VH-VL binders against q9y8q3. Designs and how they scored, part 7

Target 1, 263 residues: q9y8q3
Amino acid sequence: MRRIGLEALERVLYPVIPVVVTAEHQGRVGGMLAAWWMQASFTPPILAVAIAPERYTYKLVRESGVFAFNLLDFKLVDKAPFLGDVSERLLPGKIREAGLNIVRGEVLGAPLIAEASAAVELELVDVVEAGDHDVFLGEAKAVYTVDDFRGGMWSLETYRPLMYLGRTRRPGPVYRVYLTPRGWERREIEFAGGKLKPLAEKRVRLISRVEEAVKASSSREEAVDAVRRILSEEGLDPSDAEYLVEDALRRAKSYRRRGQSSS

## First folded at step 22 (VH-VL)

Design L2
Fold by ESMFold2, fold request of step 25:
Structure L2 (fold): chain C 263 residues (1-263), chain A 123 residues (1-123), chain B 107 residues (1-107)
Amino acid sequence: as target 1 above (263 residues)
Amino acid sequence: EVTLKESGPALVKPTQTLTLTCTFSGFSLSTEGVGVGWIRQPPGKALEWLAYIYWDDDKYYNPSLKNRLTISKDTSKNQVVLTMTNMDPVDTATYYCARIYYYGSDHYPFDYWGQGTMVTVSS
Amino acid sequence: DIQMTQSPSSLSASVGDRVTITCLASQGISNYLAWYQQKPGKAPKLLIYYASTLESGVPSRFSGSGSGTDYTLTISSLQPEDFATYYCQQYYSYPLTFGGGTKVEIK
């Protein structure tokens, strides 16, 4: 084996099968594509997923205590970057804009993606801090599948798992890379052709304003008050403030650790 | 409001090392997808890309100048630094820093530029 | 390296004229093309990205078109403030490369 730099760690661990995490709070349904998930317990059945506080889905799960994992077939690969990259905070109705439909789980009423190949309803049981992400532990209460799951396993003749290989690192535009082992089809997805620039600018501006407000504040309470005002000015939900402040504080800590290790 | 500003010496002697600093505001290099690059323009000539650095410390250099360039960042100070060794009169140019970024798989060119700083290499 | 060839290198036009500037890439660049405007003593200003999308705040008289290797900047009715040098730039592949520029002068 040859030692390599830690900057390659994330890519060494791929491929993985990502899930779309869906949740709802106060009538808002959001979702995000998440690669960092695992089974954590057999009895009771517990699944885990890492979510950063910046993600809108983080707020939805924390506030509602109910969420779902959705497994996608590779036929939906063209929607994956949109589901993963675009924030519900910035584009309300993201799942509908992707051309996907929400149905309700029978046990918890969790929002499920109707087009998914499988879904799991989860009840939040714990949240564990892990650096710049929190690990959400959910007890599985229901599992749903399409007919491609028969006889206790997937039939790869009809089900094409969507697998994520990470981002490209070659010079040039950064693409997200997906694969399916059925037929070994590989896709590098470009989905917007520059159309997201106004949302991207709003995101970059918002993060910068939040960081400056946090830096200028002498307490978390003062930072949250300042960020509420920023959110109102940007036409966003002021109740997001605590989550954005937490994210900014964690990024500041993570930067100091990276700076130390890079010198 | 996004701003970038270059600073460094206006005059450099041949063989010396040039160090330029880009100080910016209105965005942060802690934000995923954000980067800052350096571009130069000799008097009356076309623009030439030199280097850029992204939030995750990924660095890219113009291959024709790779052995002379070093780019680094200080995210807490909102600064990016370019160092160019063994300066030559042919390197006389206005040096710009500019923002480049992406959002997911959506990619953008240099959209905000500093005013530029003229560097003359002589004597 | 992808070479960017602009044409013409300069042109002379009157206020109100329709102006076209072309940019030829040495290989396909999948619409990853930007157009910049630069006035004397000033930094370049982004006008158009992804070949045809106007940057915010850019007047609608500017438009971009093309695909593959051939790209065009059009100013539908030239205004006094449009006399400047225009550059194309590909951001498909590294090294990032610029065209030689097109100086638009008053006739």
Scores: ipSAE 0.412, ipTM 0.772, lowest interface PAE 3.0, mean pLDDT 87
Fold by OpenDDE, last read:
Structure L2 (fold): chain C 263 residues (1-263), chain A 123 residues (1-123), chain B 107 residues (1-107)
Amino acid sequence: as target 1 above (263 residues)
Amino acid sequence: EVTLKESGPALVKPTQTLTLTCTFSGFSLSTEGVGVGWIRQPPGKALEWLAYIYWDDDKYYNPSLKNRLTISKDTSKNQVVLTMTNMDPVDTATYYCARIYYYGSDHYPFDYWGQGTMVTVSS
Amino acid sequence: DIQMTQSPSSLSASVGDRVTITCLASQGISNYLAWYQQKPGKAPKLLIYYASTLESGVPSRFSGSGSGTDYTLTISSLQPEDFATYYCQQYYSYPLTFGGGTKVEIK
């Protein structure tokens, strides 16, 4: 082994199987693809995932206290960038827009992805601030699998695990690399044909407006009120204001990455 | 509204260093995926990319001019600065700054430009 | 470096004409191709990105096509405000490079 720079840490930890984190609050269902998750405890069974305040899923989990992890088959790999990059904040019904359906878990009533190969209902037990992301700890209350899981393990006869290897680096095109163990099939997803540009522009504009509002405010409460107005003007959820303010304040502390870094 | 504006000297003597500042609004270099680049255009000629800086302070330069160029940012001031050393009359051009960014797996070219600032290199 | 070659360098056309401009890349650029319009004394304006996606606010008479190394900008019916210089640009890899430009003049 050789010592390398810490900037490569994230990439060294790949490949991983990402999960789609889903949650609902006041009838608003959202979700995001997350690579930074783990099992944190066996007894009780606790899973953990890192989520940045920028992500709408952050709000949904915080407010509801219920969320779910969903494992996707590799056949859905083309949806992975969308699920990771696009925020429910900017695109209501993101999961549906991705061509996926929602079903309710039997125990917590958590929103699950119908097309998932596995799903876990989680009850929020704690949130730990780690930096630009917070770690959400959830106790598993129910687990669901497709028939491929039998005899106490995955047979992999039909289930094709979706593995994420990371994104390429500049210079050159930036795309994501996905793999499945079956023949080590590799998929490189380079771009979405510019279809996300309206959302991208709105995101950039929103972040700028929030940042300016925070800078112009003398208190956190004033900032939140200002951001509520901004969100309303932008046709977005005003109740998300406190989380965007938190995100902006963390950026002011010179955090390098945004919420998308977890995907 | 997104705006960019270039500022700097209109006249530079040969061998001197040019310093240009791009001041922008409507977006922030604290936003992941966002960057600002410089492009120049000699009178009656084509566009030439000079340099690019991203939100994470990653920098790229035109290889033909790399040794002469330095790009930096001040996120708090919404400014990007370009310096070019050893100026020559051949460097006479309109200099533009422009926004370029990506959103995950979706990349976009220069969608907003400054009005440009004319820089003449002459004795 | 990826060289971008535009053709023609200039053309004369009348209002209502169909105009076609070609851009050839020295290597494949995977549709990371943009088209800009520039009028005298003004900054370039983005028209098309990803080879064929129309920028918001750009008239539908503008369209882009192509793949690999060959790309085309088409103006279906030239309007008076379309007389300008057009540039292609690849953003596939650094250094970013532009074509030589095509000046569309009134006949």
Scores: ipSAE 0.837, ipTM 0.934, lowest interface PAE 0.6, mean pLDDT 94
Fold by ESMFold2, last read:
Structure L2 (fold): chain C 263 residues (1-263), chain A 123 residues (1-123), chain B 107 residues (1-107)
Amino acid sequence: as target 1 above (263 residues)
Amino acid sequence: EVTLKESGPALVKPTQTLTLTCTFSGFSLSTEGVGVGWIRQPPGKALEWLAYIYWDDDKYYNPSLKNRLTISKDTSKNQVVLTMTNMDPVDTATYYCARIYYYGSDHYPFDYWGQGTMVTVSS
Amino acid sequence: DIQMTQSPSSLSASVGDRVTITCLASQGISNYLAWYQQKPGKAPKLLIYYASTLESGVPSRFSGSGSGTDYTLTISSLQPEDFATYYCQQYYSYPLTFGGGTKVEIK
């Protein structure tokens, strides 16, 4: 074995089967494709997923206490980059824009992707800080499957597991890579072009303004107030401010250093 | 408002090392997918890409100049520094810094440019 | 390395004319092509990215088209402020490369 740089760690750990994490609060449904999840307990059945505070889904799960995991078949692979890359905060209704439908779970009312091959309703039981992400622990309260799952296992004649290999870097274009082991079909998806640039510009502007506000603030409360103002000016939900400030504080050592040097 | 500004010497002697600093505002290199690149343009000639660096310290150099170029960043100061060794009169050009970035599975060309700084290499 | 060949190197046109500039890549670049406008003494200005998408604030008289290796910039009705040099650039793969430029001059 040879030693490599830590910047490759994430890609070394792929492939994984990602889930779409869905949640709702105050009528807004969001989702994100998540690769960093695990089973954490059998009795009670607990699943875990790492989510950064910047993610809209983080807010939705935190505030509602209810979420779902959705397993996708490879037939939906063309939708995976959109679900993972685009934030509901910046593009309301992104699940429907992807051509997918939301249905409600029978036990918790969790938003489920109707086209998923399986879904699990989860009740939040704990959140554990793990650096720039938090680990959300949810107790499974219901499980749903399509007919491809029978007799306690998947029928691989019809079910094509979706596996994520990461995104490409040198050489060539930056795009996301997916694989299914059934027939070893591989897809490299260039989910690119002009469709994302306006959202990307808004995202970059928002993050820059949030970081400047956090650096200029002497307290968390002052930072949250400033970021609420920024969100209002950008036409975004001011209640997102706490989460964006938390994310900036975890990533930006300069605010903590400035706060210490200013005292 | 996004701005970039190049600073450095206007005149260098052959064989000297050029150090250029790009100072920018309105965006940060702490943002995932954001980068800054350097492009030069000799008088009356076409543009030539030199290097770029991304938020995660990922770096790319023009292969024809790779052994002469070093790019680095200071995210807290909103600065990117280009060093080019063994300058020659053919390196006389206007040097620009510009923003480049990607979002998710998409990437974009240089959208905001500095005004440029003219560097003359003569004995 | 992907070489970008622009044609023509220069052209003369009158206000109101339709102008077309061609950019040929040495291999397919999957529409990762930008067009820039540069006026004397100024930095380049991004006009079009992804072959055909206008950058924010760019007048609709500018349009881009093409695919594969062949790309075009069209100015449907040339205005006095459009007299400049235009560059194409591929950003499909590194090294990032620019065309040689097309100088658009007043007739």
Scores: ipSAE 0.376, ipTM 0.755, lowest interface PAE 3.3, mean pLDDT 86

Design L2
Fold by OpenDDE, fold request of step 25:
Structure L2 (fold): chain C 263 residues (1-263), chain A 123 residues (1-123), chain B 107 residues (1-107)
Amino acid sequence: as target 1 above (263 residues)
Amino acid sequence: EVTLKESGPALVKPTQTLTLTCTFSGFSLSTEGVGVGWIRQPPGKALEWLAYIYWDDDKYYNPSLKNRLTISKDTSKNQVVLTMTNMDPVDTATYYCARIYYYGSDHYPFDYWGQGTMVTVSS
Amino acid sequence: DIQMTQSPSSLSASVGDRVTITCLASQGISNYLAWYQQKPGKAPKLLIYYASTLESGVPSRFSGSGSGTDYTLTISSLQPEDFATYYCQQYYSYPLTFGGGTKVEIK
């Protein structure tokens, strides 16, 4: 083996199987594709996922204390970039916009993706600050699978795991790269072809305004109030203000890549 | 509102180094996917891309000018700096900075430009 | 490098005319093509991106079409404010490259 730079760490860890994290608070259902997750305990059965405060799903999980992991078959690979990159904050009903449906878990009532190959209902037990992301620990309360899971194992003759290999690198267009072992089918996906520009602009503008508000504030409370006003002006959820402030504060520490679609 | 503004000397002597600063507002280079580039235009001629820098400090240069160009950013000041060494009268042009960025796998060209700053190289 | 050949270099037209400008890439650019308008003494203004998508605020008389290597900017009915120089630009491959420009002058 040879020593390489730490900047390559994320890429070294690929491929991974991402999950869609779903949650609901006060009737608003959201979700995101996350690559940074793991099983943390057998007894009790604990799963963990890293989520940044910038993601609206962060708010939903924190506020509700209930969330779900959803495993997608590769047949849904075309939806993966959208689920990872587009924020529920800016596009209410993101999951539905992606062409996916929501069903309720039987135990916690967590929002599950109907088209998922597997889903796990999780009760939030702890949140650990790791840096620009927090690690959410959830106790599994229910597991659901399609018929592809049989005899205690996935049938890879029918189930096509969705593997994420990371993004292509600049200077060319940056695509999300996915793979499934079956036939080694590889996909590089551009999901919008420029059509998301209005959302992109809103995101960039919002982040800038939040940063300026935080910079201009003498206290966290003042910053949160200012961001509430900004969110209101932007036609967004004002109750999300505290999380955006938190994200801005964390991001200011390093100015490194966020890994927007990773967690 | 997104704005960019170029600043630097209007006159540079041959062989000297040009330093230009782009100061912007309405967006941040702390935002994933965001970049700022430099484009120049000699009087009466076409546009020429020079360089761009992204939020993660990734830098790219026009290959024909790479050995003369250096681009850097100060995220806290919302500034991007371009240096160009060994200036020659042929480098006389209006220099623009502009925003270029992508959102996930969705890419966009230069959608906002500065007003440009005229740089004349003359002895 | 991808060369962008723009044609014509200049044209004369009258208000109300249909104007067509062509941009030819030396290789496929997968619709990563932008059109800019530039007026004298001003910075370029983005009109169209991804070959055919109008930038916000751009009048509907502007349209872009094409694929592969061949792209076209069309002004359906030229207005007085449309007399300017237009540039195409590919942002598919490094280095970014512009066309030579097309000056639209009043006849």
Scores: ipSAE 0.870, ipTM 0.942, lowest interface PAE 0.6, mean pLDDT 94
Fold by ESMFold2, fold request of step 25:
Structure L2 (fold): chain C 263 residues (1-263), chain A 123 residues (1-123), chain B 107 residues (1-107)
Amino acid sequence: as target 1 above (263 residues)
Amino acid sequence: EVTLKESGPALVKPTQTLTLTCTFSGFSLSTEGVGVGWIRQPPGKALEWLAYIYWDDDKYYNPSLKNRLTISKDTSKNQVVLTMTNMDPVDTATYYCARIYYYGSDHYPFDYWGQGTMVTVSS
Amino acid sequence: DIQMTQSPSSLSASVGDRVTITCLASQGISNYLAWYQQKPGKAPKLLIYYASTLESGVPSRFSGSGSGTDYTLTISSLQPEDFATYYCQQYYSYPLTFGGGTKVEIK
């Protein structure tokens, strides 16, 4: 074996089967594709997922205490980058925009993706800080499957697991890469053809304004107050402010640890 | 709101090293997916890409000039610096900096450009 | 490297004319093509990206089309302010490369 750089760590750990994490708060339903999840306990049944504070789904889970994991079949692979990359904060109704439908779980009322191959309703029991992400621990309260799961096992003749391999690392355009083991079909997915540029511009502007406001503030409370005003001016939900401030503070900490390069 | 501005000497002598600074506002190189590039245009000629650098310090150079170019960034100052060694009269051009970026899997070309700075190389 | 061959190198047209500029890539670029307008003494301005998507604030008389290796910029009704040089640029692959430019002169 040979030693390689830590920048490759994430890619060495792929492939994984990601889940779509869905949640709702005050009438807003959002979701994100998450690769960093695990089973954490058998009794009680606990699942874990890492979510950064900047993600809109972070706020939804934190505020509601209820969320779901959704497993997607590879037939939905064209929607995966959109679900993972586009924020509900910036594009309200993004799950509908992806051509997917929300139904409600029977036990917790959690928002589930109707087209998913499986879904799990989760009740939040703890949150653990892990650097630039928090690990959300949820107790599973219900599980649902399509008919392809029978006899305690998936039928791989009809169910095609969606597996994530990471981003391409070549210079130039960066694609997300997916795979299914049935037939070893591999897809590099690009989903918007440039049409997300106005949202991307808004994202870049928002992050810049938040960072400047946090840098100029002498306390967390002052920073939250300033970011609340920024969100209002941008036509966004001011209640997002505490999460964006937390994210900016963690990024400043992480950035300083990595150091700056002039080369 | 988004602005970029090039600064550096207007005149250099052959063999000297050119140092150009791009100072920008309205965005930050701490933002995932954001980068800044350099493009030049000799008088009356076409545009030529020189280099770019991204938020995570990934940097790329035009292969035809790779032995002569160095690009770096100072995120806290909102600056990107290009150096070009061994200048020659054929390097006389207007030099631009411009923003390039991506959002997830959605990719964009240079959308905001500086006004450019004319650099003349002569004895 | 992906070479971008742009034609014509120059053209002369009257106000109201339909103008077409072509750009040929040496390999497929999957619609990662931009068009820029550059007026004398000014920096280039992004008009079109992803082959056919209009940048915000660009007049609807500009359009882009094509796929694979063959791409086209069309100005449906040339206006006096459209006197400029137009460049295509691929951003599919490193290194980024520009076409040679097309100078549009208003007759």
Scores: ipSAE 0.366, ipTM 0.753, lowest interface PAE 3.4, mean pLDDT 87
Fold by OpenDDE, last read:
Structure L2 (fold): chain C 263 residues (1-263), chain A 123 residues (1-123), chain B 107 residues (1-107)
Amino acid sequence: as target 1 above (263 residues)
Amino acid sequence: EVTLKESGPALVKPTQTLTLTCTFSGFSLSTEGVGVGWIRQPPGKALEWLAYIYWDDDKYYNPSLKNRLTISKDTSKNQVVLTMTNMDPVDTATYYCARIYYYGSDHYPFDYWGQGTMVTVSS
Amino acid sequence: DIQMTQSPSSLSASVGDRVTITCLASQGISNYLAWYQQKPGKAPKLLIYYASTLESGVPSRFSGSGSGTDYTLTISSLQPEDFATYYCQQYYSYPLTFGGGTKVEIK
């Protein structure tokens, strides 16, 4: 092995099997692909996932206290951009727009992706600040699988796990690389391609305005007020301001490389 | 207003290490998509890209010079530093720093440049 | 590495002339092509990006065209302030590479 720069750490940790984190608050359902998750405990059964405050899903989970992990089949890889490249904040109903359906879990009533190969209902038990992300700890209350899971194990006869290998390097167009162990089929999908491109750009512009507002403010409260105005001008929910300010402040303090996870 | 300015020694001896600093204003390396790169130009010659660094500390080097180059940033000071080891007279050039950025899948070239600093390598 | 071949290396023209500069990439660069203007003792100035998009503040007499591997910078009517050296640059693939430059001088 050779020593390489720490800036490459995120990329070194791929491939991973991402989960789609789903949650709902006040009738609004959102979801995001998340690569940074793990099982944290057997007893009780606890799962963990890192989410940045800027993510809309962050708000949904914090406000509701209920969320779900969904495992997708590789056949759904073309829907990944809707889950990973755009925020629910800017594309209301993005899960629906992706052509996915929501069903309710039987125990917590958590929003589950109907087309998922597996799903877990989670009750939020703790949130730990790790840096520019918070780690959400959820206790599993129910688990669901397709028939491919039998005898206590995935047979992989029909289920094709979705793996994420990361993004291609700059410059030029950026692609997200997905794999499945079934024949090692590989898919490269352009980041925020097609109709998602304007939304991705809008997000960047919004975040830039938030950062400028934070920088120009003499207090957190002033920043929040400024961002409320920005959100209002953009036709977005002003109540999101506190989350966006928190995100900007953390990044300003100590920016670290993060995955391009969607809200 | 976006501005960049290069600073460093005007004269370097062969085999010594060159350290250049780019100080900028009007933008931040905490902003997603923002990067700063270095380009050099020998007298009367074409431009050559050296390296660039992004807000997320992602770094890229010209392969022909990679082993000699190190790029780093200090976001709090709005500075990017380039070091080049084992300098040779052939490395005599005007060195520029410039801003590069992208939004989503759209990448932009160097839109703002410093005035450049002339570096002469001579014994 | 993607090689950028720029032509001509130099040309002489008069005020009011139509000037055309060509840049050929060794492989397709999907319009990730920029044009710069550089005057003596000054840093390069961005004129065009994405092959044909005019940078803010750049006169409309400048235009870019092309696709694939072949790209062109056109000055529809050369002005006195346009006498300079022009460079193309691809930013499609690592490493970034520039053309050899085209010096536009007064006839």
Scores: ipSAE 0.117, ipTM 0.692, lowest interface PAE 2.1, mean pLDDT 92

